# VH-VL binders against q0atu2, part 171

Target 1, 119 residues: q0atu2
Amino acid sequence: MLDKKARIRTSREYRNVFEKGKRLSGRFLIIYYVENALDNNRFGFITNKKIGMAVIRNRIKRQLRAIVREYQGQVKNKHDIVLVARAGIGKSSFEGMEKDYIAIMKKAGLFARNANKID

## First folded at step 9 (VH-VL)

Design q93 (framework fv_dusigitumab)
Fold by ESMFold2-Fast, scan of step 9:
Structure q93 (fold): chain C 119 residues (1-119), chain A 122 residues (1-122), chain B 111 residues (1-111)
Amino acid sequence: as target 1 above (119 residues)
Amino acid sequence: QVQLVQSGAEVKKPGASVKVSCKASGYTFTSYDINWVRQATGQGLEWMGWMNPNSGNTGYAQKFQGRVTMTRNTSISTAYMELSSLRSEDTAVYYCARDLGYDSGEFYFDYWGQGTTVTVSS
Amino acid sequence: QSVLTQPPSVSAAPGQKVTISCSGSSSNIGNNYVSWYQQLPGTAPKLLIYDNNKRPSGIPDRFSGSKSGTSATLGITGLQTGDEADYYCGTWDSSLSAGWVFGGGTKLTVL
């Protein structure tokens, strides 16, 4: 579970990231990211209804939060980051989502090249 | 400032096709789905379908399946809705509207185009 | 026929309050958040309420929303003549024929 202070919570905050942020696409994920004025990172998670039924979307969102939590120590501070699940994510394994997350974060320059799992 | 600007009014004969455009500005076009909603004179809102501008994927209401096509051109941030085999019952104002592409908690259309009047007459 | 049921009309005097109901099922209102739209004569619809009870910037607090089970309600207090409009509820339907659904609309007349 991510700490409440590390989560983007309001529609306005999500819109700010979409409007002002940079975009980068992976195989299963799109990230939008922008520097914030806080001392911590905040994450948002979007599993569009086009991915599937609520049970599938909720499972994916839960798995993405677990991945983000494990690698949170590798992320450069002071960013708001929104993860948007792509249509194909429902067919991915947990390991596939994790690999895509690491790759896209490294490409964005937000993540160490040799990222390791965090306790 | 977010804007959706639609093409002008159309007059068509029964059996023809019409293609309406919706040009987006003030936001990242590929980040939000575009929906099409129509309204016959004095009637309620009728959803026609959604189009994902990033993937090009679509979903259409069953009533329009087989005669509606929703597309986009990302280089000019423009969405299109083409309706074929027009009937007098298709006379309506056609709106484009964006939704956030969020999960079920964000089901709403936050910005709408001004509407395009399509008249089908002999 | 609309999937979501609204009363066709409602009326009240300036300064009074009204409520507009929107009734659905477990696959739509029961499972998803509800939004409300105001349509002034001759204009496009405008977002009035989202996520059951939230207001966009610029919408006055005399407009409110609520949801209980498979029904939603729009409340308007301190009615003004400028509130004369059609009001629509909307949500996603999660059934096998998934898609957006709207209520049939309610015409508000300020007497």
Scores: ipSAE 0.005, ipTM 0.552, lowest interface PAE 12.3, mean pLDDT 84

Design q94 (framework fv_dusigitumab)
Fold by ESMFold2-Fast, scan of step 9:
Structure q94 (fold): chain C 119 residues (1-119), chain A 122 residues (1-122), chain B 111 residues (1-111)
Amino acid sequence: as target 1 above (119 residues)
Amino acid sequence: QVQLVQSGAEVKKPGASVKVSCKASGYTFTSYDINWVRQATGQGLEWMGWMNPNSGNTGYAQKFQGRVTMTRNTSISTAYMELSSLRSEDTAVYYCARDLGYDSGEFYFDYWGQGTTVTVSS
Amino acid sequence: QSVLTQPPSVSAAPGQKVTISCSGSSSNIGNNYVSWYQQLPGTAPKLLIYDNNKRPSGIPDRFSGSKSGTSATLGITGLQTGDEADYYCGTYDSSLSAGYVFGGGTKLTVL
């Protein structure tokens, strides 16, 4: 799955992204993103109680990590990126979440224009 | 750094309403939910509800539905909790707390206000 | 009444180890992550553990958390007098009438 090095781990790191980063909203996702001083990207995930029960939230979080992992090679290096699931995401398909992720990352300028899944 | 500063103590009569404020600083106010938790003297913590400062959406504990209203004013980074039809059993310290449910998807409270004492007496 | 059950008190001597239990059901601890909060006398609660076993920055590693089934445990090693406080577990409850729920609290006395 998503490598330990590629994960935002601490409250301080999440706080930095929210306070200094840019915000962009999609249909099912909001991203907050900021350049970091590292040579790699780090991702964080928020799936709050508004989405539903823990089983649903854990499923969404797992699916979002899978999507991020599949497309990580197309994300510009040196960014901390936090994905926040919107309340309506629980009724989305995996493909719907994937399309939203691609669209929002392209709009943010973090993704190649012709994004495809990494092999 | 992150700070939540609450309004001062209140003394109210039964049947009145009280509105407690919670001013946030040191972070982007609209990026984190604010929760309200109360604690009666010598008793445990009791969750009241959450408020999303970006959308204005709220969720209240069943016990408080119909009596509580949680709002915000984003221009001054301030959250409010108004409790109406006050009873003596509403005498408690009321806390606001920031909700950061990253990694787990659960809510948990990483920063708390100092508390506001509300006393309801005739 | 608290939804999560904690012992009302626990005590140990400085330098010793203590554990505080928190018991729930499948709708809360069984399905969700557990947090722990420390409340020193006269102060607001402070986050001590989140996501069952993670520490916020600044919390020493002598504080630990774990979860098994419908129960969670807070462990404190190398007890210090400054650890004397009330400790609360908390979690989301997915049942129809619930949101976030706290344990009843445990008063830790350092002898």
Scores: ipSAE 0.005, ipTM 0.572, lowest interface PAE 11.1, mean pLDDT 84

Design q95 (framework fv_dusigitumab)
Fold by ESMFold2-Fast, scan of step 9:
Structure q95 (fold): chain C 119 residues (1-119), chain A 122 residues (1-122), chain B 111 residues (1-111)
Amino acid sequence: as target 1 above (119 residues)
Amino acid sequence: QVQLVQSGAEVKKPGASVKVSCKASGYTFTSYDINWVRQATGQGLEWMGWMNPNSGNTGYAQKFQGRVTMTRNTSISTAYMELSSLRSEDTAVYYCARDLGYDSGEFYFDYWGQGTTVTVSS
Amino acid sequence: QSVLTQPPSVSAAPGQKVTISCSGSSSNIGNNYVSWYQQLPGTAPKLLIYENNKRPSGIPDRFSGSKSGTSATLGITGLQTGDEADYYCGTWDSSLSAGYVFGGGTKLTVL
């Protein structure tokens, strides 16, 4: 999954992203993002009670981490990114969340390349 | 002299909303975040969220996301916290607090308002 | 329950010393600075300690803080009757909530 170095863990880091970062809203996700002074990207994840019970919120968080991990090679380096799940995400499919993530990351200019999928 | 002065006590019915104000004086209002913390009768402190008075950006605790809105009016150095869909469990004292940790990116609250009692009656 | 664990109460006589613990995990105390707040009956909380061990102006040196790993400690020496209060630790938590969290509070009784 995501390396420990790729996670946002401290109050300072979350605060920096929210206060200095840009905000973009998708259908199921909001991202806050800011350039960092590191050589790698770091990700944070927030789910709220409007999504549902803890079991549902934990499932969503796991699925979002899996999506981020899958596309980490396409994300332009030197960014701190916080994903905030919107209330409607609880009824979304994995594919729906994945599509929303890709769309919002592309709109933010954070994807370094297109994924050329076989099929 | 730094002061945060809050609005007076409120009594609300279940399902209503309440809006608490917090007027700052003695410092540059836009230089420090305002946080909101509540305390139910006989219970501990519970953080609700932060609001940056310069940008208007906010961050809310997971429990209150979707029910709370934090705003400000910079012309009168006043912060607001509105809580909707009130329940009996929202009966508490609500505090605003200045976040001196803003400069370092940390959180610590050096000055607090006197508190606003909100009672949600049946 | 709170994610930060404090003993519910502690007591000692005037002039004695007490310590109040605050235990968490790597997602909170382990990766962040800890603050301590004093709440006298019927009043708003007051900042006692910030950034693990620093005192604001006006806080006497009888109050001290420390942090080791995932735990923090508030020390109070030379206890006075005016120290009777609830004491709360606080820090950022990056686990499920990504927000500020307080300990459950410790009631200090000076007997």
Scores: ipSAE 0.007, ipTM 0.598, lowest interface PAE 11.2, mean pLDDT 85

Design q96 (framework fv_dusigitumab)
Fold by ESMFold2-Fast, scan of step 9:
Structure q96 (fold): chain C 119 residues (1-119), chain A 122 residues (1-122), chain B 111 residues (1-111)
Amino acid sequence: as target 1 above (119 residues)
Amino acid sequence: QVQLVQSGAEVKKPGASVKVSCKASGYTFTSYDINWVRQATGQGLEWMGWMNPNSGNTGYAQKFQGRVTMTRNTSISTAYMELSSLRSEDTAVYYCARDLGYDSGEFYFDYWGQGTTVTVSS
Amino acid sequence: QSVLTQPPSVSAAPGQKVTISCSGSSSNIGNNYVSWYQQLPGTAPKLLIYDNDKRPSGIPDRFSGSKSGTSATLGITGLQTGDEADYYCGTWDSSLSAGYVFGGGTKLTVL
């Protein structure tokens, strides 16, 4: 889905975002975000042990990646952003997760004013 | 330099409780989960549970549910594992181990304590 | 009892190659990344392989890992006497009673 350049891949890179980034909580999602020195955005996804079985965690992670990819054109460039699923996310619909993502990204000021949704 | 240093050997009678400590240094204590793993003499490794030192949240193996409690004291970067209602079958070396598992299914123990021998005898 | 199955022992001569298998199910190895740990006599385990095939800093490339379906393998080439140890595979079990599980361990004897 997302190009390998657009993914945060290592534990060290995740830790950097957690330590140096800003935090914003939504209903089902928490984002940690920091400006980077690269030419592109990078996304990370955390569906920790609290969410449940790996089957459920992997499903949530896939759905979140799909949402991020759909809206990647709206995200301001040069940010590392980590999405952390909250305990209640397993009970959410896909549309509920999408709505929460849009709301928190707008509140964070991370959506560009003239970006369009990618279908 | 990451180190996990555990408390010394314990000898307990059946029915007692034991509390093992694990003091972390060389990294941000609250950024990594602490897991507990035991090993009976001549036997394999058995996972007991995980503890998140930032939140205090825990997850225990079903076998130990109701008998184990995992806690921490962040002011001294120390994790604790207390096992109650001890029986002879609990005689083992108990290890703490650091878990980097940030992503789903990516759980591994990169640093281990030296182990604490707990002997349960009448 | 171990949820993951390993052979109890394996042996080979110095300089040779050996593989250690680890068999599980769809809820553990089939769904999750596998790690391998080396335990020298009288010591704590040491991480050898994580995320199926990655080595921590300081682990020689003689050690390799792989995963196919519900099974994983640890490969050791150029065997040395210092490799004599117990080897354990480990992974998350994503069943309803989710937790980390280890293989039963394999004792490697270097002849």
Scores: ipSAE 0.006, ipTM 0.559, lowest interface PAE 12.5, mean pLDDT 84

Design q97 (framework fv_dusigitumab)
Fold by ESMFold2-Fast, scan of step 9:
Parts: sequence; structure tokens; C-alpha cells
Structure q97 (fold): chain C 119 residues (1-119), chain A 122 residues (1-122), chain B 111 residues (1-111)
Amino acid sequence: as target 1 above (119 residues)
Amino acid sequence: QVQLVQSGAEVKKPGASVKVSCKASGYTFTSYDINWVRQATGQGLEWMGWMNPNSGNTGYAQKFQGRVTMTRNTSISTAYMELSSLRSEDTAVYYCARDLGYDSGEFYFDYWGQGTTVTVSS
Amino acid sequence: QSVLTQPPSVSAAPGQKVTISCSGSSSNIGNNYVSWYQQLPGTAPKLLIYSNNQRPSGIPDRFSGSKSGTSATLGITGLQTGDEADYYCGTWDSSLSAGYVFGGGTKLTVL
């Protein structure tokens, strides 16, 4: 479960990420991201009905939140990040989503200098 | 005088795409986001998404992601909403609306186009 | 169903007062500003209230808005026949998958 401080909650916050942020696409995920003026990171999540039935979309949201929570210590501080699930994510495994997330975050330069599994 | 003028009624077959236009006048087009809202006959309002005419950035409602594209042409102060893979359930009046909450990040729609009726039938 | 709940209809006589409720949750009304829209038959919606309780220029003061917790209310005093319309609340929602949501609408009939 992500701390409520780590969640993007208001329309103003989502708008800021989309308006001022950068966009990067992976295999199953798209991220929009921007530096914030806080001392922590915040995450937002978007899924669409093309992914599948409500049960599948809810599972994917839960799994994405779990992945984000697991790796939040490795993300460069002071960023607002919105994850948008692509239609094909419904066919992915948990490990597949996790690998795509890591790849996108690395490509975006959002992992901290000392972020690694030994740290 | 702020005005949003939309394109005329469309009749489409299932599986086709429709592109509705919304021409703005009376204000600086790039200063306010344009939102799209639809309404089926006798039904309520349904938000589809927003588009920033300055940056081109968009945000779409979950239901329409993958089927909707919102764009603009700043040279003629015109916003566009294209909906693909049309179904009979997409039969509705489509509205564009100016978002006055742009500066504060709040969403609220002060001026609306007159609406474009889209009928999807075989 | 809509994530914002409004009564489907309300009615009153000219000169009376009506209130229209809009009920949500912490993921929408509880954390965001609420707006209200009036839709006269055959026309596009018109903004009545924004930022919970603010009126745009040209909206008479007999229209008012308020918000408490996860619910919002539109008040109309001195009801006129020209107020017969559908009324919608609207706000941002972060629960479904971030986006703007409208209430189901309330049909106001002036008797």
C-alpha cells in the first residue's frame, strides 16, 4: 500500500504532470513525469477498459501499486509520476510488468545513483 | 465575446471514425484547455478528456483511452476530437468546452460549444 | 452507476427554495473542488458554480453552492419557471482512474 503522501490525488496535481511533464513509453506502460517541489515522490495510476474486465483492471492496478511501492526507494526524490497502462498489459505477468517498469524508469533516468538490489 | 463553434452533424457506420471540430474565438486560444464531454439522448454528461492547445498534451477518461485522440491547429484556433471504432452506443451529442480552471489546476467549464450530433447506425 | 450520486428529480412551486445534493467519496468531492452546471432543454450546459461556492459573472445570487466532507449541495431560492432544467455536479476523481466525473443529473420541475 502506498502512503497517502505518495499518491497523486487532485486534478491540479494530475494536470501539472501532464502539462509540464515528459512522456516515455514502454512495452506495457507509459509514464508521464515531472520534478515536484516536495521532499518525496508521488504516483498516479491510469487504466482503460481495453485492458479487460473490471476484475482484470483492478488486479493490474493492485499489481502496479505493489511494484511502485517495492521500488519507491530507488526512485530519484522530488518527482510526480503517472503510470498509464497500455491495452497489452492484460496479457503480461507480474514479472513482465515489473521488468517493464524498471526498464522505463531507468530509461527516464529516474532511478537514483545508488539505486540497486544490494543497497 | 468568447465563442466555441462546432462542426455539423455526422452519420457514421459501426467501425468507422468521426472527427469533430471546435473553433474558438474571442480569447487567446492557447491560454485555456479544451475539454470534450458527450451526452446520449436523454442521458447524463460524460467527460471524455482534455487537451492543452499550447503544448498539445492530453488526458483521456479511462473509458475512451485507445479510441479517442484530441488535437488542435493553433493557426486557426481549432480543437479536434476523433473517436474511432464507433459503436451504436457512441450515438450522442459531443460538446467542446473551455476550461477556465487552467491556471489553478481545477477543472470547470465556462463556455461550451453548441454540440455536434453523431449518429452511429447501419 | 455514476460515482457522484444526485437525486433523479426535484420539484417545487415558483418562489420556493430547492436544494440538490451531490454525494461522493474522499477520492472525489472529499479532496477536490465541485462545480455545478445547468442544462436547459435543447441547449448546451451552462456553468452555475465553480470552486464549491463561487458564481461566474451573470449568475444571480439566488444560486449558491456548498460542500461538506464528501457531499456538495446546490441551492436555488426564489424559484422561477426559467429554472426548469437538468442540474449536474462535477469534480475530479482519482479512484476509477484519474479523470473528471459528473453526477447523474437532477431534473428540476417548476410546478
Scores: ipSAE 0.006, ipTM 0.648, lowest interface PAE 9.7, mean pLDDT 86

Design q98 (framework fv_dusigitumab)
Fold by ESMFold2-Fast, scan of step 9:
Structure q98 (fold): chain C 119 residues (1-119), chain A 122 residues (1-122), chain B 111 residues (1-111)
Amino acid sequence: as target 1 above (119 residues)
Amino acid sequence: QVQLVQSGAEVKKPGASVKVSCKASGYTFTSYDINWVRQATGQGLEWMGWMNPDSGNTGYAQKFQGRVTMTRNTSISTAYMELSSLRSEDTAVYYCARDLGYDSGEFYFDYWGQGTTVTVSS
Amino acid sequence: QSVLTQPPSVSAAPGQKVTISCSGSSSNIGNDYVSWYQQLPGTAPKLLIYDNNKRPSGIPDRFSGSKSGTSATLGITGLQTGDEADYYCGTWDDSLSAGYVFGGGTKLTVL
């Protein structure tokens, strides 16, 4: 789970990312991202009702937080990033979501240079 | 100004299919979902489904699953709704309507097309 | 039948106040925001209220919305002949296949 410092917490902060940020779409995820004035990254998560029932949305949100936590050290510092789950994500495996997250973050140029080369 | 302009009235025989278009203008087409809602003569509003013009993803009401297909052509900012295996009870006015798309927790249809009358008769 | 229950009709005199109810369950109104739509005869619906109680630009203050538990209410004050229309509530329903649902509609007659 991400600690409080690494989470986007208020509707005003979410709105700032949507209004000022860049947007990139993956297979199951959309990210909105903007540089912040802090010494850390912050993440937000949106699982809208078009994904499916509450039990599915809650599972997806937990899995996305786990993925972000796992890769947080590889993300370029000083960014606010909001992950929005696409409708099709409910049919994805954990591994499928993880793969999509890595791909979209690399495409956005948000992974640090040395983190982009695995093994 | 935001406008949704729909194709003209259609008359079909039972068993045929119909494809209604909805051309958007005055906003970024890919930023808002398009929903389809129908209304039989003298009856209430019935939601059919949503289509995301950016991704092409769709969600259909259970009643229409297997008979409806919602698509788009982003180069001309146009959404489509095709309904197959038409029955007389499909006679209705069909509306397209815009909603928030990627917003969380809210759904509302802020702009509507003028409607397309589809008559199914033999 | 509609998942959301509205009275089929309501009537009042010009200048009076009228309220239109919309009753649902915990899977719809109890769980999500409610919108209201006005449909004048022969026209497409128009968004009247969103997010339970907010008005789009151009909608007069005579129209108001509220929500309590699993029910929502549309209020119209200072009734005018031009308010004669069908009114629909709408919300997201989790008990179906995660779809949007409308109430059955209420015909408002200004007598």
Scores: ipSAE 0.006, ipTM 0.590, lowest interface PAE 9.9, mean pLDDT 85

Design q99 (framework fv_dusigitumab)
Fold by ESMFold2-Fast, scan of step 9:
Structure q99 (fold): chain C 119 residues (1-119), chain A 122 residues (1-122), chain B 111 residues (1-111)
Amino acid sequence: as target 1 above (119 residues)
Amino acid sequence: QVQLVQSGAEVKKPGASVKVSCKASGYTFTDYDINWVRQATGQGLEWMGWMNPNSGDTGYAQKFQGRVTMTRNTSISTAYMELSSLRSEDTAVYYCARDLGYDSGEFYFDYWGQGTTVTVSS
Amino acid sequence: QSVLTQPPSVSAAPGQKVTISCSGSSSNIGNNYVSWYQQLPGTAPKLLIYDNNKRPSGIPDRFSGSKSGTSATLGITGLQTGDEADYYCGTWDSDLSAGYVFGGGTKLTVL
């Protein structure tokens, strides 16, 4: 579970990331990201109806939070990052989502050190 | 059978632009990133950037930022790398390469194009 | 300048073994898997090793890789004249604008 301080909570904060941030797409995920003026990183999660039924969307959202939490120590400080699940993510394994996240974060220059690797 | 086939040699004057193509076959073009790597005369390999053929997203090495553009045309499974404001030190062989590692959260280039020689002469 | 350091050249006789080192830092080799590429004269590079120590199909078992801390090593046993080539290590670098970096290359001469 992510700490309260590590979550993007308001529609205004989400809008700020979308309008001022950069965008980068992976296979199952899109990230939007921008530097913030805080002492910490904040994460937001969006799962739209294109993914599937509410039970699937809720599962995906919980799995993405778990992935982000596990790798939060790798992320360069002072960023607001929004993860948007792409259509088709519901067919992905947990491992597939995790690998996509790692690859995108590395490409974005947001990973500062080693990420865990599951063989 | 995976293949990346590049366009032919180019001779350019300083200040010109060059656009190299890389046609992929034998796999689903949109499944793997295409990276561009150059080798200047008498030097080692130098990474220029990556291009995601599914999204069109790119990432460029800082040295080339502002004068390199990487694009693709998915209907013909072809990647492009355009380098502008050419200088004599841009004389090099330019390679495209498939990044199989992206699929597993890593980066490694399993298939390479044959290379395109670009000569910048004054 | 290359951020990954390799010896510029190595040499040995046919049948011998050599090792080629690749030294980096925590942001590159220390944080990521290492690959090795072989470049025969006049040809494109060829993937020789990926994920530190794995061989693609078709690469002989006399080629091996390893990684310890911020350094990686390519090992070649039973040297053949056809192994004369330039060898490059490569990895992702998290601190250099998030990009891929190569070693400076090592020219292997088989005497």
Scores: ipSAE 0.051, ipTM 0.731, lowest interface PAE 6.3, mean pLDDT 87

